# VHH binders against Probable tRNA-dihydrouridine synthase (dus), part 29

Target 1, 316 residues: Probable tRNA-dihydrouridine synthase (dus), of Aquifex aeolicus (o67533)
Amino acid sequence: MNFKKGEVILAPMASYTHSAFRRLCRRLGADRTYTELISAVGVLRNGIPMKLAYFTEEERPIHIQVFGSNPEEIAQASVVIAKELKPDFIDINFGCSVPKVLRNKAAGYMLQCPPLMGEVVKETVEALKPYGIPVSAKIRLGFEKDEVERIVEELQKAGVSLIAIHARTAKQGFSGKALWHRIKEAKKVASVPIIGSGDVKSWRDIERMFEETECDGVMVGRAALSNPWIFKEFKEKRDIEVGLKERMDFILEELSMMTEYMSREKACAEIKSQIVQILKGVPNSRELKTYIVHAENCKELVKRIEEAKERELLYA
Short names: E, the ipSAE of ESMFold2; O, the ipSAE of OpenDDE; V2, 0.75 times the mean of E and O plus 0.25 times the DockQ between their complexes.

## First folded at step 12 (VHH; framework vhh_8fcz_2)

Design z2 (from y1 with F103Y; at its last look DockQ between E and O 0.82; V2 from the best seeds 0.00; counts 0 for: pae E 2.6 > 2)
Fold by ESMFold2, look of step 12:
Structure z2 (fold): chain B 316 residues (1-316), chain A 121 residues (1-121)
Amino acid sequence: as target 1 above (316 residues)
Amino acid sequence: QVQLVESGGGLVQPGGSLRLSCAASGFTFSDTWMNWVRQPPGKGLEWVSGIDPSGGSTKYAKSVEGRFTIIRDNDKKMVYLQMTSLKTEDTAVYYCARDSPGYTQPWFDYEGQGTQVTVSS
C-alpha cells in the first residue's frame, strides 16, 4: 500500500494547490499532495485540464482528485486520467459543500446516500484494475447528520484504499468546530488508512490530532496557505519564524514554477491570492499587500515583490 | 432571472427520432457552453452532450455518439438535441444546462423542469 502511518498531507484546496504550491510544500516536508478538484464531465467533454492535473515526480505520492454525480462518468474520467498521467491514486471528492456543487447533485450531495458513494467507488475501482491505480476518497462526517461510520463501511466494501475525513458535516461548511472524536470513531470501524482533517492550524495541532484520533495521517488545509512552513515545523518539532524576505522568495519561486503549466500573465494574476495568504503571517502588512497586489502587470508585480525584499534587508 | 425552458419530449418507439429544444434567457448565451443532461427513471443525472459558445465544437457521451446531434442558434438563443435511433435506455427526463459562470470547468446550473422522453414498444 502506498501510504505510511504518520504522514502529514497537504489538503486539496481549489484555486491554491496547483503544481507549484504542491512542490514547494513537498520541499517543506509535506508527505503527500492532492490536486485541486477536477470535473469528471470536464474530462469527458474537454479532455484533461492540464492546468489542474499537471504534476511533476517531486509531487508524488500524488492523488488526482475527481468529482461528479454519475458513477459511470467518474469511472470513465478516472480511466482517461490514469492512462495518461499515472497518478499514485485517483481520489474521489465526497466532501465539497459549495452550494453550486450541492445544487448540481455531486460531491457533498452524495453524503446523503452512502450506497451511491459505494457504487461510485466500486465502479471506479473496477475500471482502474488494468492500470493498477488505487482509489481514495475524501469525505465529511455526513450531509446534515453525522453518518461517518456507515459511510466508511460502504466505501470499504466497495474497495476504497484510503479515506480522508474532514470532521464536519457538509451543511456546516467551515462553521462550528471540527469534531475530532468522530474521526476516532471512524478509525474504529476502518480497515483502511484514515487521514484526519479539520481545524488543524499549527504543528502542535498535528500532534494533537494524532493523539486524540489515532488517525493514520493528518491533513493540513488553510493553515498551509499562510504558513507553508507548518510541515517543516512539525518535522522539526519547533516554531519557525519566517520573515518578509523568505515569504517573498517563496512567492517568486512559485511564480517561476507556475509558468511551466500556465502563461506568465495568468500566473501573475493567480499568484495574488497566494500573496494575500502568505502576508497574513507578517505584522502590519495591509498596506504592503495592497501595494504589491495592485500592480498593473507582471513586470510591475515582480518589481514590487523585489522592493519588499530589499526593504527588509536594509532595515533588518 | 436565468431561464432554460426545455420542450419537444414525448413517447416514441425504439428506432424513432425526436428533437428537443431549449430556450435560454437571462445570461450572455453566446459566451456560454450549453449542455444536455438526462435523468433516467430512479437514477441520477447523466451528461449527454455539450456545445461550445461558437457552435464549432460538439461533444457527446459515448452512449449517444453517432445517434444524437447537439445544435445551437445564437441569434435565437436556442439549443437543440436531435435524437435518432432511440433505444429504451434513452428514456429519461432531459434537461438543458449551462456551464456555471465563474468556473473554468463544467459545473452545471439546472434552471428548467426538463422534458420527458419515453422510448417504449
Scores: ipSAE 0.477, ipTM 0.815, lowest interface PAE 2.6, mean pLDDT 89
Fold by OpenDDE, look of step 12:
Structure z2 (fold): chain B 316 residues (1-316), chain A 121 residues (1-121)
Amino acid sequence: as target 1 above (316 residues)
Amino acid sequence: QVQLVESGGGLVQPGGSLRLSCAASGFTFSDTWMNWVRQPPGKGLEWVSGIDPSGGSTKYAKSVEGRFTIIRDNDKKMVYLQMTSLKTEDTAVYYCARDSPGYTQPWFDYEGQGTQVTVSS
């Protein structure tokens, strides 16, 4: 599906933006979703990791995100994915700044060489032509030095259809303040739609980003973890108070959905990180968080979550 | 400390053969996927081949499939790459790399200096 101006997108986040969470965010008003980053080499060596790549129609339009260091590998992996899963986009990750990823000269490491980024996109675009799947890219301002205009131009030349910009350098990681004005500058040289991202913490920030940067879309990351209702808030232009019960219901639903593409035990293990995030929006929830996440098994975890729901009812 | 030491590189003519060796230490070798990766001049890192802990399963990049063979000796903590029918495009620095522990996707840990393979007439 073609990108529409004004979209609010759920950002890809490792360990969080699996199918269940994406689906729930779509239900809450997210206009577009991204998978977690998938290793091109992994796809070629082991096949498509379905835990990461699994998606439903409800999640569309969906970008399957691929990363690597070699243009040919990325293109080949993208073809495998395109052929089997038929996503709306293949997205190339040029933004991840995790040390291990950088050591492999992948993702954000490639920001050091815009021509190589262009080569990756070009090869991937060409490879995906028979499938009619466009290529997007997720970038930062640069590796260490801000070169966002140069990068955007290189990617456009290569045939990218959409660019998401996290307004930080790779070296900054998540530190410091995102430079929204740089998104605006990037937009000036862009012939393709630009998605802005970074330091979007509220539905009001989404509005501000649109206004200040004139970007075509806004990507919401960490704020969506603690408040997935941010998408609904934006659509309705109001604050939505979400209580503990509703948050726990969200978690239970997510857990249920996760069992579609992983074992129950694995789901229970992984959902704990989401519980930590979603409880950030609940005052005085530190003890509750600790209590729930220290469950020894799935049965106990669900029990403790249910207890949390009841607790709110008792105090309401 | 994890150590991976590559050897066996050299200059060969197209169509020639070469055998690379990697000596591993500092981790549980027999439980770890081992890989060869290479970096051609002016290009990014490229995965070449992988072998599972038991040695029962081997994987190859399309570019080297049918020409390269990866083997391992868990007793000696060695990984080898037998290269045949070498092409000029195989010219690169070759590194031995282990799968990073704790990841579901193949991330590579490589610490060696690599070994230079040059294929030229």
Scores: ipSAE 0.819, ipTM 0.930, lowest interface PAE 0.6, mean pLDDT 95
ESMFold2 (binder alone), look of step 12: mean pLDDT 82; pTM 0.833

Design z3 (from y1 with T32Y; at its last look DockQ between E and O 0.82; V2 from the best seeds 0.00; counts 0 for: pae E 2.7 > 2)
Fold by ESMFold2, look of step 12:
Structure z3 (fold): chain B 316 residues (1-316), chain A 121 residues (1-121)
Amino acid sequence: as target 1 above (316 residues)
Amino acid sequence: QVQLVESGGGLVQPGGSLRLSCAASGFTFSDYWMNWVRQPPGKGLEWVSGIDPSGGSTKYAKSVEGRFTIIRDNDKKMVYLQMTSLKTEDTAVYYCARDSPGFTQPWFDYEGQGTQVTVSS
């Protein structure tokens, strides 16, 4: 199977990990990427949402992530996606627990019933056999109580090929601390690769996660939004100081790539969230951030980004 | 605010027919996709059918295609599910659901208590 021990992975993050961002993180050293989550019912009723599912070859190995409330729906949607797009994996999201998802009894809601999670994986694995595409899962420790060992056992019995674990329960959301020792305990019962996730904020945290948990890979979430260079930092085992010019170059390249799968105007509207994130690493950037994101149109947005680059160049 | 009231469920024999109704109020009914979603005993929710705002586009889960028909009446703010050739597997509580506003992918608003359909030989 296409997984190498020691990988560092870009986590799926709704609204952020579209094709452009994934490609840029791959260029900076991320070993594997995931799409944002895609509704199984949405695929079945409306067709594949290409803005969410679009990817290029440089993003491989790529997981297309699906969520839903029903094993047959998830399996059917996975077949539609696999036949058309041929990703390296179909990934099933069992971790998302925002209120809308829970009210629809999808994703993280299923952590309350590990046998149902197993049925989802089993049906999807069986449906994908003709296409040779394995199934991965992204989970949490449990819904309210930690049941991670039981969940891992159910999923591997069902034929899952790879499990990513965010070391919090669904009820925690992002509160408290990720319990890394629970990833280690999950690894003890696993017969498939385990990717550890939760509270990885630096390249040193990546090393510590590997050491403390013995996981097979480490997944970086929100820290990658403000510091996509974290992947390169880990590869080179050093802090990398990234100035304003390089951060703005990142944004301009991301914006250009986004037009491959959305209109220029939509790309300019959406990139503002990433601009906010990338500027978190720049000292005294509050006024600059406000200036750039309040641009009235795409032409003005690009102009203000270019102005920021020139300021850095002259300062340096 | 938003209200969806399901009715028309009951006990039927395999091969039988039943028509479910959903009365909608509290929103501009003709602007929304409407859906039927069901929950079989001990299982999660299953999407059954959807109909676009105009009534011109209908979609069905593979398991019910050819047997069920979704219909809407925008003047009366009603959605119907005409079910024929019923099977024991169709036993479930059936819910009427509006597509939630503000999302690109379909999310469902469930406001009613649902209506029980039981298909028993």
Scores: ipSAE 0.467, ipTM 0.806, lowest interface PAE 2.7, mean pLDDT 91
Fold by OpenDDE, look of step 12:
Structure z3 (fold): chain B 316 residues (1-316), chain A 121 residues (1-121)
Amino acid sequence: as target 1 above (316 residues)
Amino acid sequence: QVQLVESGGGLVQPGGSLRLSCAASGFTFSDYWMNWVRQPPGKGLEWVSGIDPSGGSTKYAKSVEGRFTIIRDNDKKMVYLQMTSLKTEDTAVYYCARDSPGFTQPWFDYEGQGTQVTVSS
């Protein structure tokens, strides 16, 4: 599906934005979703990692996000994905700044060489033509030096259809303040839609980003983990009070959905990180968090989550 | 300290053969997937081949499949890459790379200094 101006998108986040979470965010009003980062080499060596790539129709429009260091590999992996899964977009990650990824000269590391980024996009675009799947890119302002205009221009020349910009350098990681004005400057040189991202913490920030940067879309990351209702808040232009019970129900639903593409035991292990995030929105939940995440098995975990629900009812 | 030392590179003619070696030390070699990766001039890093800890499973990039063979000797802590029918496009610095433990995706956490392979008439 083609991008529409004004979309609010769920950002890809490693270990969080799996199918279940994406689906739930879509239900809450997210307009578009991205998969977690998928290694091109991994696809070529081991096949498509379905834990990461699995999605339902409810999650569309969906971008399957691929990263690598070699244009041919990325293109080849993208074709494999396109052929088998038929996503709405293949997204090339040029923004991840995790040390492990950078050591492999991939993702955010490539921001050091815009021409190589262009080559990746060009080859991928060409390879995906038979499948009719467009290519998007997720970038930062640069590796160390801000070169966002140059990068945008290079990607456009290569045939990118959509660009998401995290308004930080790779070296900054998540430190400091995102420079929203740089998104605005990037937009001036862009002929393709621009998605802004970085330091979006509320539905009001979403509005503000649209206004200040004139971006075409807004990507929400970490704020969605603790408050996935941010999408609904934006749609309805109001604050939504979400209590503990509703948050726990969210978690239980997510856990249930996760079992569609992983073992129950693994799901229970992984959902704990989401529990930590979603409880950030609950005052004085530190002890509760500790209690729930220290469950020894799935049965105990679910029991403790259910108990948490009941606890709210008792105090309400 | 983890160490990987590549050797065996050189100049060969198209159609020729070359055998690369990688000596590993500083870790339990038999527990790790080992890989060969290469970096052609002016290009990014390209995965070439991988072998599982037991040596029972091997994987190859399409560009080298049928021409290259990866083998390992866990007793000697060695990984080899037998290259045959070499092409000019195989010219690159070749690295031995270890998979990071615990990852479902092939993240390389360590690589050696590399060995130069040049295929030219």
Scores: ipSAE 0.726, ipTM 0.895, lowest interface PAE 0.6, mean pLDDT 94
ESMFold2 (binder alone), look of step 12: mean pLDDT 83; pTM 0.851

Design z4 (from y1 with T104V; at its last look DockQ between E and O 0.93; V2 from the best seeds 0.00; counts 0 for: pae E 2.1 > 2)
Fold by OpenDDE, look of step 12:
Structure z4 (fold): chain B 316 residues (1-316), chain A 121 residues (1-121)
Amino acid sequence: as target 1 above (316 residues)
Amino acid sequence: QVQLVESGGGLVQPGGSLRLSCAASGFTFSDTWMNWVRQPPGKGLEWVSGIDPSGGSTKYAKSVEGRFTIIRDNDKKMVYLQMTSLKTEDTAVYYCARDSPGFVQPWFDYEGQGTQVTVSS
């Protein structure tokens, strides 16, 4: 599906933006979703990791996000994915700044060489033509030095259809303040839609980003973990108070959905990180968080989550 | 400390053969996927081949499939790459890399200096 101006997108986030969470965010008003990063080499060596790549129609339009260090590998992996899963976009990650990823000269490491980024996109675009799947890119301002205009121009020349910009350098990681004005500058040289990202913490920030940067879309990351209702808040232009019960119901539903593409035990293990995030929006939830995440098994975990729901009913 | 020491590189003519060796230490070798990766001049890192812990399963990049063979000796903690029908495009620094522990997807840990392979007439 073609990108529409004004979209609010769920950002790809490692270990969080799996199918269940994406679906729930879509239901809450997210306009577009991205998968977690998928290794091109991994696809070629082991096949498509369905834990990461699994999606439903409800999640569309969906971008399957691929990363690597070699243009040919990325293109080949993208073809494998396109052929089997037929996503709306293949997204190339040029933004991940995790040290291990950088050591492999992948993702954000490639920001050091815009021409190589262009080559990746060009080869991928060409390879995906038979499938009619466009290519997007997720970038930062640069590796160490801000070169966002140069990068945007290089990617456009290569045939990218959409660019998401996290307004930080790779070296910056998540520290400091995102430079929204740089998104605005990037937009000036862009002929393709630009998605802004970075330091979006509320539905009001989404509005502000649109206004200040004139970006075509806004990507919401960490704020969506603690408040997935941010998408609904934006659509309705109001604050939504979400209590503990509703948050726990969200978690239980997510857990249920996760069992579609992983074992129950793994789901229970992984959902704990989401529980930690979603409880950030609940005052005085530290003890509750600790209590729930220290469950020894799935049965106990669910029990403790249910107890948390009841607690609100009793004390609210 | 994890150590991976590559050897066996050299200058060969197109169509020639070369055998690379990697000596591993400092981790549980027999439980780890081992790989060869290479970096051609002016290009990014490219995965070449991988072998599972038991040696029963091998994987190859399309560019080297049918020409390269990866083998391992768990007793000696060695990984080898037999290269045949070498092409000029195979010119690169070759590294031995282990799969990083704890990752669902293959991340490569390489510690060595690599070994230079040059294919030229």
Scores: ipSAE 0.809, ipTM 0.926, lowest interface PAE 0.6, mean pLDDT 95
Fold by ESMFold2, look of step 12:
Structure z4 (fold): chain B 316 residues (1-316), chain A 121 residues (1-121)
Amino acid sequence: as target 1 above (316 residues)
Amino acid sequence: QVQLVESGGGLVQPGGSLRLSCAASGFTFSDTWMNWVRQPPGKGLEWVSGIDPSGGSTKYAKSVEGRFTIIRDNDKKMVYLQMTSLKTEDTAVYYCARDSPGFVQPWFDYEGQGTQVTVSS
């Protein structure tokens, strides 16, 4: 699946963007999805983590995202994944900068050395040629210093096919504001599609990012967790009010899909964080969130979700 | 509190052998995957080998498979890396690392200064 200008993309988000959530966002209008980040060493030592890597045809175009600390590990892990799963892209995470990632000198740590980022892409592109699978990259503006133009130039010379840019540095984490004008400057030097990311909180922000940066696609992160309907809102150019019943229906459908790649018990444990997210913006939902997520088992969890759909007090 | 102390590095000719040691303390050693990671000059970290808590499962990077052997002694809280058929590409600082507790994918805790291995004629 070729990249098309104007796409709105679901961002990879660890612990959230598993197969079920990606499928539901696709149904709501997301044009492209990414798996959560997968450790290259984890693949090499333990094999492909199918819980993280599982996807269905509905999720295409799909990027399987890999991170690591050096070119050979990332390229080898990418080949293992490509042979077995045949994604549309292997994506390399150069943006994650949580403390343990930086301690392992991986992902966002590599923003300190653009030539090394280029070598990672070059090695991976070469290793994947027999499989016909292109390489994409997800980056930030730089590590501490903004070097986004240099980084884009290094990656495209190395053969990257698509770059997503979160418009913050690694040192910022999520602090400060995303500097959208830097995406525009990156676009000026790019010869590959650029996806803009950072501080996209509404469908109107999607429009504004396209207009301000002239990027080729817009990636939605955390806002999609509390409002997966943001994709439909953008397609229809209107606000969509989503009540408690529809939010709980979303959760029940997601839970049902999760059993395709994990046990029902594991799915019920993991869905609780998404329940918390999707209930944001529901007025006076503190008691409801507590009631639902403190269920002792999967049977009780589903019962409490169904109860919430029908009870006036729980809507309060 | 966690401490990992590497030793046994040195200068070795190509084709030679060397045995690295790692003394561990400050955590439940026998419940933890242990690993060797290395940093070649001017490069990032490279995973070399891992061994599960029981010692029954050993894993190796392709670049060292067949030449290196990871061993653990749970009674002494030691990890070893027996290196043979050494190549100049094996030149690096070698670190002993445990899997960080509480994570699904391997994240490495390495706390020591590492031990330098230099392979040259």
Scores: ipSAE 0.561, ipTM 0.845, lowest interface PAE 2.1, mean pLDDT 91
ESMFold2 (binder alone), look of step 12: mean pLDDT 83; pTM 0.847

Design z5 (from y1 with K62R; at its last look DockQ between E and O 0.88; V2 from the best seeds 0.00; counts 0 for: pae E 2.3 > 2)
Fold by OpenDDE, look of step 12:
Structure z5 (fold): chain B 316 residues (1-316), chain A 121 residues (1-121)
Amino acid sequence: as target 1 above (316 residues)
Amino acid sequence: QVQLVESGGGLVQPGGSLRLSCAASGFTFSDTWMNWVRQPPGKGLEWVSGIDPSGGSTKYARSVEGRFTIIRDNDKKMVYLQMTSLKTEDTAVYYCARDSPGFTQPWFDYEGQGTQVTVSS
């Protein structure tokens, strides 16, 4: 599906933006979703990791995100994915700044060489032509030096259809303040739609980003983990108070959905991270968080989550 | 300390053969996927081949499939790459790489200096 101006997108986040969470965010008003990072080499060696790549129609339009260091490998992996899963987009990650990833000269490391980025996109675009799947890219301002205009221009020349910009350098990681004005500058040289991202913490920030940068879309990351209702808030232009019960119901629903593409035990293990995030929006929830995440098994975990729901009812 | 020491590189003619060796130490070798990766001149890192901990499963990049063979010896903590029908495009620095611990996807840790393979007439 073609990108529409004004979209609010759920950002790809490792360990969080799996199918269940994406679907729930879509239900809450997210207009577009991205998968977690998928290693191109991994796809070629082991096949498509379905835990990461699994999606439903409800999640569309969906971008399957691929990363690597080699243009040919990325293109090949993208073809495998395109052929089997038929996503709406293949997204190339040029933004991940995890040290281990950078050590392999992948993802954000490639921001040091815009021509190489262009080569990756060009090869991937060409490879995906038979499938009619466009290519998007997720970038930062640069590796260490801000070169966002140069990067955007290079990607456009290569045939990218959409660019998401996290307004930080790779070296900054998540530190410092995102430079929204740089998104605006990037937009000036862009002929393709630009998605802005970075330091979007509320539905009001989404509005501000649209206004200040004139970007075509806004990507919401960490704020969506603690408040997935941010999408609904934006659509309705109001604050939504979400209590503990509703948050726990969200978690239980997510857990249930996760069992579609992983074992129950694995789901229970992984959902704990989301529990930590979603409880950030609940005052004085530190003890509750600790209590829930220290469950020894799935049965106990669910029990403790249910107890948390009841607790709110008792105090309501 | 994790050590991976590559050897066996050299100059060969197209169509020739070469056997690379990697000596591993400092980690549980028998439980780890081992890989060969290469870096051609002016190009990025390319995955070449992988072998599972038991040695029962091997994987190859399309570019080398049918020509290269990866083997491991868990007793000696060695990984080998037998290369045959070498092409000029196989010219690169070859590295032995282990799968990175804790990653759910194949990521490569390579620490060695690599061994130069040059295929030229």
Scores: ipSAE 0.833, ipTM 0.935, lowest interface PAE 0.6, mean pLDDT 95
Fold by ESMFold2, look of step 12:
Structure z5 (fold): chain B 316 residues (1-316), chain A 121 residues (1-121)
Amino acid sequence: as target 1 above (316 residues)
Amino acid sequence: QVQLVESGGGLVQPGGSLRLSCAASGFTFSDTWMNWVRQPPGKGLEWVSGIDPSGGSTKYARSVEGRFTIIRDNDKKMVYLQMTSLKTEDTAVYYCARDSPGFTQPWFDYEGQGTQVTVSS
């Protein structure tokens, strides 16, 4: 299978990890990427949402992430995706704990029933055999109770090829602390690669997670939104200072790429949240964030981004 | 307050027909995809059918395609499921559901108590 020990991975994050962002993170040293989560029923009813599922060869190895509440629906949707797009993996999201998703007994809700998680994986693995595409899973420690060892055993028995573990329960959401030692315990019972995640905030945290957990890969989530250079920092084992100009250049390149799979107007609307995130690394940027994101249209947005770049040049 | 009230279920023999109704209130019905979802005995929820806001696009799960027809009446704020050639496997509680507001992918809101359909000899 296509996994190398020591990988550092860009986590799937709804609204953020579309094709453009994944490509830029790959260029900065991310070893593997995941699409945003895709509704299985959405695929069955509406067809593949190409805006979410779009990827280029540069983004390989790529996981297309699916969620749902019904094993047969997840397996059917996975076949539709695999036939059309031929990703490196179909990934099943068992970690989303958004209340509306939980009301539909999907994603993080299933952590209450490891045998059901196993059923989902088993049906999907079996359905994908003709296409040669393996199944990965992204999980949390459990729903309310930590059951990570049992969950890993059920998924392995069902034929999963790779497991990413966010070291919190679903009920925690993002509260409390990620319990990295639980990833180490999961690794002890695992016969497939384990990717650790949760509270990785710097390239030094990446090293620390490898050391403390002995996991096979480390996944970076929210920290990559404000600092996509974290991947390069890890590869080069040093802090990399990135000024306003380079951050704005990143945004401009991302915006340009986004038009390959969405309208310019939608791209300009969606990029605003990433602008907010990437400016967190710029001291005293609150006024600048507000100025840029309140642009009334795409032309004005780009103009304000260019103004920010030129202002830094004049004062640097 | 959002309400979805299902009706029209009952006991029917295999091969029979039944029409389910769903009365909707408390939201802008004509802007919303509407769906039927079912829960067979001892099993999880299963999506059955969906219809777009205009009624121009209808979609069906493979298990019911060709046998079930989804219809909406925006003036009356009603959704219907016309079921024919019923099988024992169609036995379930049927819910109507709207696509959750504020999200771009289908995430269903289940607001009603559902209506029982039992197909047996």
Scores: ipSAE 0.531, ipTM 0.840, lowest interface PAE 2.3, mean pLDDT 90
ESMFold2 (binder alone), look of step 12: mean pLDDT 83; pTM 0.845

